# Designs tried in a protein design chat: VHH binders against q9p7j3. Part 125

Target 1, 174 residues: q9p7j3
Amino acid sequence: MILPLFPETQVHVFVYENVSNCAAIHEQLISQNPIYDYAFLDAATILYKKQVYSAIIRALEDRRDEQMKTKTIHSEVILSLSPKTEISSAFRQFSMTKKSKNIVVVKIDSKLTEEEEFERLDKLVEGNRVEFSDEELQKLIDFKVLKKNYKLDPSTLENPLASILSSIALRGYS

## First folded at step 11 (VHH)

Design aa27 (framework vhh_6qgx_2)
Fold by ESMFold2-Fast, scan of step 11:
Structure aa27 (fold): chain B 174 residues (1-174), chain A 124 residues (1-124)
Amino acid sequence: as target 1 above (174 residues)
Amino acid sequence: QVQLVESGGGLVQAGGSLRLSCAASGRTFKGYAMAWFRRAPGKEREFVATISWRGGSTFYTDSVKGRFTISRDHAKNTVSLQMNSLRPEDTAVYYCAAEAGYALFDTASEYDYWGQGTRVTVSA
């Protein structure tokens, strides 16, 4: 996808369900294996395509402004999903874990086409690819996790989308 | 009540300039993208420009690139549109709008809050 606010940046987002090797992937991420330079998210935390794209744009803004708090653009995407500027909490809340079943994978600044990234990721992820769409994401979301991560309550909500998106864009600013 | 109120419209000759302002009340649009749209007589509402909450990310429709500049003032809770080198085809009612998060597409249906509009007339 090409983002109007960052038209020079290539963005690819992939969704996998029924992943059986999350523990192995997690080990590669901890060892900082360059082959795994992606943002690996737990799909239980993602409800909308716009949620992921908003975190990507926030991370790209912070990189442009030399205000990244993490070492890579992919770790900055994970941080940017959080409504708070606390790195360890963000990773605990949104990153894939050894026990994850469904994942969302983000690649920024790829030199490869979307199809070539599919081929590469299919070798790393033992699961079923599904379309990156609101419909597919809504099958994988855990609403208890979502409500906890974004502090959603009925009395303050206009709707979940607006609350989530504005939290991402605002994070740590006020 | 949540209101977006546009001002600064008027009559100007081709080649002239106008500065539109949009003031928000009843809500501080923290974490919202702000945008300008316009509607010419007998036409649909079309996108003009957007600016992110953090203020550094902007996007313009091709027909206004290099001529219009969008800006934002957090302290005053306002967004502005500086319009230079105006053309007769820029004649329209100009609306400001707000969308949570970031503008991903220039689609009017993505925006939840709208002003009532300010009229801009550019004479030949």
Scores: ipSAE 0.670, ipTM 0.839, lowest interface PAE 1.2, mean pLDDT 89

Design aa28 (framework vhh_6qgx_2)
Fold by ESMFold2-Fast, scan of step 11:
Structure aa28 (fold): chain B 174 residues (1-174), chain A 124 residues (1-124)
Amino acid sequence: as target 1 above (174 residues)
Amino acid sequence: QVQLVESGGGLVQAGGSLRLSCAASGRTFKGYAMAWFRRAPGKEREFVATISWRGGSTFYTDSVKGRFTISRDHAKNTVSLQMNSLRPEDTAVYYCAAEVGYALFDTASEYDYWGQGTRVTVSA
């Protein structure tokens, strides 16, 4: 997919459910294996396509403006999902863990087609691919996690979209 | 209570310039994308341009690229559209709009707040 605000940047987002090898993937991420250069997110934290795209745009703005706080664009996407500027907190809240069961995977600046990235990821991830859609994400979300990550009260939890999107856009600016 | 009010429309000759302004009141639009849409006589509403809140990232419809420039003043809660090299095909009512977060699409239904519009007429 190409986002209108960054038309020169290729963006691919993949969703996997029932992943059995999250511990193995996590070890590859810790060892900084370049084959795993993606943003690996816990699907329990993602409710909307717009949430992911907003974090991507925020990260791309920070890269363009030379204001990235992390070392890679993929880690900057993970940071950009957080309403806070604390890097370690963002990674604890949104990154895939050894115990994750469903994941969202983001690739930015791919030199491969979406189909080629799917083929590559299917060799790394032992799970079932599902469509990147609000319907599929809603099946994987953990509302307790979402509420905690975005500081949602009961009144906003019934329609959290605006609160989530404003939190991503306003991180670092009150 | 919340209002977007457009100004700066008028009659101009082909090749001329106009600057449209949109003033927001009733709230701040921190964290909102601001956009311009237009509706020509007998046609549907068309996206023109958008600007993000924090980074000032912009996107324009192909027919206005290089001729129109969108800009934003956070302190004044205003967004402006500088229109140069105007063509008769630019004749329309121009609307200011706001969407929470980042503008991901050029679709009118994604925008939450709208002004009443300002008329621009470009004569041949």
Scores: ipSAE 0.670, ipTM 0.835, lowest interface PAE 1.4, mean pLDDT 89

Design aa29 (framework vhh_6qgx_2)
Fold by ESMFold2-Fast, scan of step 11:
Structure aa29 (fold): chain B 174 residues (1-174), chain A 124 residues (1-124)
Amino acid sequence: as target 1 above (174 residues)
Amino acid sequence: QVQLVESGGGLVQAGGSLRLSCAASGRTFKGYAMAWFRRAPGKEREFVATISWRGGSTFYTDSVKGRFTISRDHAKNTVSLQMNSLRPEDTAVYYCAAEPAYALFDTASEYDYWGQGTRVTVSA
């Protein structure tokens, strides 16, 4: 996908359900294996396509402005999902863990086409790919995790979109 | 409900300039992207420009690139559109809109809040 604000930046987002090898992937991420240079998110934390795109745009703005707080654009996407500035906290809240079952995978600045990235990811991820859509994400979300990560009240949980997106945009501002 | 109020419209000659302003009242738009749309007589609403909440990112429709500049002032809770080198084709009612998102989108359906509009007429 090409974003109007960043037309030079290639963005691909993939969703996998019933992933059986999250522990193996997690070990590769801890080892900083360059083959795994993607943002691997726990789908339990993602409710909307706009949530992911907002984090991507925030990360791209911070890269453009030389304000990235992490080493890669992919780790910056993970940080950007968090309403707080603490890197370790953001990773604990949003990153895939060895216990994850469903994941969202983001690739920025790919030299490969979407089909080629899918082919590559299919070799790394042992699960079923589903459409990146609000409908599919709604099936994978954990509302208790979402509420905790964004500090949502019961009334906000009925329609959390605006609160989540504002939290992403306001990260680092009081 | 949230009120967005546009001002600065009027009549100008081709080649002239106008500055439109949009003021929010009743609430703050912290974290909201702000945009300008326009509707010419007999036509549908067209995207003009948008600006992220942080003000660091902007996007313009091709027909206004290089002529219009969108900006925002957090202290005043306003967004502005500086319109230079105006053309008769820019004649329209201009609307201010807000979206509770960091992501900038160029479709009207992505924006939740709208003003009533301010009229701009550019004569040949």
Scores: ipSAE 0.308, ipTM 0.646, lowest interface PAE 3.9, mean pLDDT 85

Design aa3 (framework vhh_6qgx_2)
Fold by ESMFold2-Fast, scan of step 11:
Structure aa3 (fold): chain B 174 residues (1-174), chain A 124 residues (1-124)
Amino acid sequence: as target 1 above (174 residues)
Amino acid sequence: QVQLVESGGGLVQAGGSLRLSCAASGRAFKGYAMAWFRRAPGKEREFVATISWRGGSTFYTDSVKGRFTISRDHAKNTVSLQMNSLRPEDTAVYYCAAEPGYALFDTASEYDYWGQGTRVTVSA
């Protein structure tokens, strides 16, 4: 996919359910194995496609402006999902863990097609690939986790999408 | 409640310039993308340009690239559209609109807030 705001940047997003090897993937991420240079997110934290794309755009803005707070664009995507600028908290809230069962994987700056990236990821992830769609994401979300991560209260529950999306874009300016 | 109020429309000759402004009241639209759309007589609303809250990332429809510039002033709570090298085909009512987060596509249905529009007429 190409985002209008960053037309030179290739973006791919993948969703896997019932992943059995999250602990092994997590070990590769900690060791910074370059083969695993993707943003691995816990699907329990993602409500809509727009949430992921908003975090991607925020990360790309920070990279363009030389304001990244993390070492890679993929880790910056994870940070950008958080309404706060605290790196360790963001990773704890949104990153895949050893206990995760469903994951969302983001690749930025791929020189491969979406199909070629799927072939690579299918070798790394032991799970069932599903479509990156709002319908599939809503089967995997944990609303208690979402509410806690974005600090949603009764005043925002009726329109959580607007609150979530604006908080991603606003982070660090209030 | 929130209002978006456009101003700066008028009559100009082809090759001329015009600056449109949109003032937001009742809400600062913090964390919202702002956009300009236009509608020519008998046609549907067409996307023109968008600007993000953070970083000022912009995107323009192909027909206005290099001629129009969108800008945002957080202190004044305004978004502006500088229109240069105007063509008769640019004749339309221009609307400003706001969407939470970032503009992903140029679809009018994604925008939650709209102004009433300001008329621009470009004569040959």
Scores: ipSAE 0.661, ipTM 0.827, lowest interface PAE 1.2, mean pLDDT 88

Design aa30 (framework vhh_6qgx_2)
Fold by ESMFold2-Fast, scan of step 11:
Structure aa30 (fold): chain B 174 residues (1-174), chain A 124 residues (1-124)
Amino acid sequence: as target 1 above (174 residues)
Amino acid sequence: QVQLVESGGGLVQAGGSLRLSCAASGRTFKGYAMAWFRRAPGKEREFVATISWRGGSTFYTDSVKGRFTISRDHAKNTVSLQMNSLRPEDTAVYYCAAEPGFALFDTASEYDYWGQGTRVTVSA
């Protein structure tokens, strides 16, 4: 996929449900294995495609402006999902954990096609790929987690999209 | 209650310049992308340009690249469109619009807030 604001950057997003090897993936991420250079997100935290794309654009803005707070563009995507600037909190809230069941995987700057990345990820992730769509994401979201991560109040709970998206763009400038 | 008000339209000869401004009131629009659209007589709304909240990311439709520049002023809560080397084909009513987060699509239906428009006429 190409985003109009960053037309020279290739972006791939994959969604997996019923993943059985999250603990193994987590160990590879902790050891910084370069084969696992992706943003691995807990699908319980993602409600909309626009949420993921907004975090990607925010991370790309920070990279362009030499304002990244993390070591890789993929870790910057994870940070960029958070409405706050604290790195450790963002990773706790949005990263996949050993106990995750459903995940969203982001790859930026891939030299591979979407199909080639899928074949590569299929060797790393033991789960079922589903479409990256709002419909599929809404089956996997944990609304209690979403509410907590974005500090949603009763007035925004029925339509949280604007609050979530503006929080991602605004992070650090409230 | 929320108002986006465009200004700066008018009549100009081909090759001339105009600066359009859009003032927002009644809402802060913090974390919102701002955009310009236009509608020529008998046509649908066409995307022109967008700018992100921080003002560092912009995207233009091909027909205006290199001629138009979008900019944003947070202190004044305004977005502006500098239009240079105007052509008769640029004749349209110009609208400013806002959507939360970043512009992910250049489709009018993605934008939640709209101004009333300002008319630009470019004579041959």
Scores: ipSAE 0.664, ipTM 0.835, lowest interface PAE 1.1, mean pLDDT 88

Design aa31 (framework vhh_6qgx_2)
Fold by ESMFold2-Fast, scan of step 11:
Structure aa31 (fold): chain B 174 residues (1-174), chain A 124 residues (1-124)
Amino acid sequence: as target 1 above (174 residues)
Amino acid sequence: QVQLVESGGGLVQAGGSLRLSCAASGRTFKGYAMAWFRRAPGKEREFVATISWRGGSTFYTDSVKGRFTISRDHAKNTVSLQMNSLRPEDTAVYYCAAEPGHALFDTASEYDYWGQGTRVTVSA
């Protein structure tokens, strides 16, 4: 996908369901293996395509303005999903864990095409790839996790899109 | 329900300037991107410019880049479009729109809130 604000930035987003090797992937992420330089998100935390794109734009703006708080653009995407500025909290809220079953994977600044990234990821992720679409994401979301991460009350939870996207845009501002 | 109300349209000669304003009512649009779209007679709606809620990011369609400037005033809950060096092809009804979040899309279908438009006519 091409983002209007960053038309020269290559962005690929992949969704995998029924992943059986999340513990192995998690171990590689902890060891900072450069082959795993992606944002690995728990799909239980992602409801909309716009949620991911909004976090990507925030991360790219922070990189452009030399205001990144984390070491990589991919970790900045994870931070940018959080309504708070605390790095450790954001990673606990949105990153895949050993117990994750469905994941969303983001790659920025790839030298590879989308299909070449898919072939590379297929060697790392033992699961079924599905379309990056609101329809597929809504099959994988955990509303209890979403409610907790964005502090949604019952009235907001029934139509959370605007609240979630606004939280991402407002991170760092009162 | 919320309402966006445009103002500032009118008739100007080529090379002239106009400033359009969009006032939000009922909601502050905190965390929303705001955009201007236009529709010329007999044509489809086209993107003009967008601005993030923080105001730190703006995006313009190529045909207006360098001539138009979008800006935002949080205290007044308004977004403005300063149009300089106007051309006859800028003649259109201009619409204000709002999109929750930060993606700054240039497609009309991504925007949920719309004003009714203000008419701009640029004479040769």
Scores: ipSAE 0.401, ipTM 0.706, lowest interface PAE 3.0, mean pLDDT 86

Design aa32 (framework vhh_6qgx_2)
Fold by ESMFold2-Fast, scan of step 11:
Structure aa32 (fold): chain B 174 residues (1-174), chain A 124 residues (1-124)
Amino acid sequence: as target 1 above (174 residues)
Amino acid sequence: QVQLVESGGGLVQAGGSLRLSCAASGRTFKGYAMAWFRRAPGKEREFVATISWRGGSTFYTDSVKGRFTISRDHAKNTVSLQMNSLRPEDTAVYYCAAEPGYGLFDTASEYDYWGQGTRVTVSA
């Protein structure tokens, strides 16, 4: 995928449902195994493709401007999903956990082809790969989690797109 | 009431320059991207340029790259389009528009707020 605002940056996004080995993946992330250098997100927190793309663009903006607050571009994507500036809260809200069942995986600046990344991830993730589409994401979302993460009230919960996207772009600016 | 009001259009000779401005009232569009679109006589609306809320990220359609520059002024709540090296093919009504988040898509249907437009005529 090519982002018009960052045309030189390679971006791959993968969605897996019914993942049985989240606990094993989580252990690899804690040990900082470089094979797992991806942003592993809990799909319960992602409603739209635009939500993921907006977080990626925000992370790339912060990298370009030398304003990243985390150690890697992938951790910066996780932070960028949050409407708040608190790093630990963002990771608790959006990162995959041992109990996750469906995940969204983001890879930026891959040295591998997209096909090689697909092959590599399919060996690491024991689940069913599905299309990265709003339709598939809507099947995996947890609206209670979404409401809490973006501070949505009942009036915005039925059509939260504008609120979510503007929150990501605004993070840290009042 | 939320309004976007364009100004700066007019008649100019090929090779000339114009600066368009769009003033927003009724809200500041915090966290919104601002964009310019245009519609030539007998044609559909096409994307021209977009700028992010923080002003650091821009994207232009290929036909205007290097000739047009989009900019944003938060204090004045305005977005501007500096148009240089104008061509007869640039003749159109120019509209400003706003979209939440970033200018991820150059599709007019993604934008919820629109101005009424300002006419630009470039003579041969």
Scores: ipSAE 0.512, ipTM 0.768, lowest interface PAE 2.0, mean pLDDT 88

Design aa33 (framework vhh_6qgx_2)
Fold by ESMFold2-Fast, scan of step 11:
Structure aa33 (fold): chain B 174 residues (1-174), chain A 124 residues (1-124)
Amino acid sequence: as target 1 above (174 residues)
Amino acid sequence: QVQLVESGGGLVQAGGSLRLSCAASGRTFKGYAMAWFRRAPGKEREFVATISWRGGSTFYTDSVKGRFTISRDHAKNTVSLQMNSLRPEDTAVYYCAAEPGYVLFDTASEYDYWGQGTRVTVSA
């Protein structure tokens, strides 16, 4: 995908359901295996394509401005999904865990095409790939997790898009 | 309810300058990207420029790059478009629009909030 604010940056997003090897993937992420240099998100926390794209743009903006709080652009994407500034809290809220069942995977600055990344990820992830679409994401979301992560009041849960996107842009509550 | 009100349009000669302003409801646009679109007589709306909420990121359509500058003032809840070196083909009604979060696409369908427009006429 091409992002208007960052047209030179290559972005790929993949969604996997019914993943059986999350514990193995999590182990590779903890050991910082460079083959796993992606943002691995728990799909229970993602409701919209725009939510992921907003976090990507926020992370790219912070990288450009030399304001990244984490060591990699992929870690910065995970942080950027959070409305708060605490790194450890953001990772607990949004990143894939060994108990995750459905995941969203983001690759930034890929030297590979989308098809080549797909082939590579299919060897790492033991699950079923589904379309990166609002319809598919809405099948995987956990609304209790979403409400907690973005502090949504009951009235905004029916149509939370604007609240989520604004929270990502406003991170740092200023 | 969200209100966007554009101002600053008018008649200008080719090579001239105009500054458009868009006044927005303050609180409701925190965390929103703001954009300018235009619609020439008999044509569809086309993207002109956008600015992120934090003001650090801007994007322009190729035909205005280097001539137009978008800026934002959080204290005044305004977004402005400084238009320099105007050409007859810049003649259009200019619209202010808002998208929650960041600029994700440069297409009109991605923006949920729109102003009423301000007319710009550039004579040869």
Scores: ipSAE 0.472, ipTM 0.744, lowest interface PAE 2.1, mean pLDDT 87

Design aa34 (framework vhh_6qgx_2)
Fold by ESMFold2-Fast, scan of step 11:
Structure aa34 (fold): chain B 174 residues (1-174), chain A 124 residues (1-124)
Amino acid sequence: as target 1 above (174 residues)
Amino acid sequence: QVQLVESGGGLVQAGGSLRLSCAASGRTFKGYAMAWFRRAPGKEREFVATISWRGGSTFYTDSVKGRFTISRDHAKNTVSLQMNSLRPEDTAVYYCAAEPGYTLFDTASEYDYWGQGTRVTVSA
């Protein structure tokens, strides 16, 4: 996908369900294996495509403005999903864990085509690839997790889109 | 009641300039992208420009790039469109719009909040 606000940046987003090797992927991320240079998110935390794209744009704004708080653009995407600026809290809230079952994977600045990234990721992730769509994401979300991460009250929980997206854009000014 | 109110439209000769302003009432659009759209006589509403709430990220449709500048004033809760080197084909009703987060698509259906519009006429 090409984002109008950052037309020079290649963005790919992948969704996998029923992933059996999250523990192995997590070990590769800890060891900083460059083959795993992606943002690996727990799908239990993602409700909308716009939620992911908004975090990507926020991360790209911070990179452009030399205000990144993390070492990579992919870790900055994870931070940018959080309404707060605390790095450790954001990673605990949104990153995949050894116990994750469904994941969302983001790649920024790929020199590969989307098709080539699919081929690479399919070798790393032992799960079923599904479409990156609101419909598929809504099958994987955990509303308890979403409510806690964005501090949603009953008045926003039935239609949380605006609250979530504005929180990502505001990050640090809650 | 949530409302966006545009002002600054009028009649101007080709090559002239106009500054449009949009004031929000009923709420502040913190964390919202703000955009300008326009509708020429007999045509559909088309995207003109957008600005993010933070970082000052902007995007313009090709036909106005380099001539129009979008800006935002958080203290006044306003967004402005400076239009330079106006052409007869810029004649339209100009609308202010808002959507939560960031502009991902230059499509009118993505925006939830709209003003009533301000008319701009550019004579040859």
Scores: ipSAE 0.688, ipTM 0.847, lowest interface PAE 1.1, mean pLDDT 89

Design aa35 (framework vhh_6qgx_2)
Fold by ESMFold2-Fast, scan of step 11:
Structure aa35 (fold): chain B 174 residues (1-174), chain A 124 residues (1-124)
Amino acid sequence: as target 1 above (174 residues)
Amino acid sequence: QVQLVESGGGLVQAGGSLRLSCAASGRTFKGYAMAWFRRAPGKEREFVATISWRGGSTFYTDSVKGRFTISRDHAKNTVSLQMNSLRPEDTAVYYCAAEPGYAMFDTASEYDYWGQGTRVTVSA
């Protein structure tokens, strides 16, 4: 995908359901294996395509402005999903864990095409690929997790899009 | 009720300049992208420019790049469009709009709040 605000940046987003090897992937992330240089998100935390793209744009803004708080653009995407400025909280809230079942994977600045990244990721992730769409994401979301992460009240939870997106853009400037 | 109010339109000769302003009342649009759209007589509404809430990210339609500059003032709760080197084809009603988060695409349907518009006429 090409983002109007960052047209020179290549972005790929992949969704996997029923992943059986999350514990193995988590170990590779902890060991900082360069093969796993992606943002691995728990799909239980993602409701909309725009939520992921907003975090990507926020991370790209912070990279451009030399305001990144984390070491890599992919970890900055994870941080950018959070409405808070605390790095550790963001990673606990949004990162894939050993117990995750469904994941969203983001690649920025890929040297590969989307199809080549699919081929590579399919060897790393033991699960079923699904379309990156609001429809598919809505099947994987945990609304209790979403409510907690974005501090949503019952009325906002029924249509949380505006609250989520504005929180991502506003982080650290409230 | 939330209101976006545009001002600064008028008649100007080709090659001239105008500065449009959009003031928000009823809310501050914290974390919202702001945009300018325009509608020429007999045509559909088209995208002109957008700015992120922090003001650091902008995107312009090709026909206005290098001529128009969008800016934002959080203290005044306003967004402005500086229009230089105006052309007769820039004649339109200009609308201010707001969208939560970041502009993903330049489509009008993505924007939740709209102003009433301010008229710009550029004479040949």
Scores: ipSAE 0.596, ipTM 0.806, lowest interface PAE 1.4, mean pLDDT 88

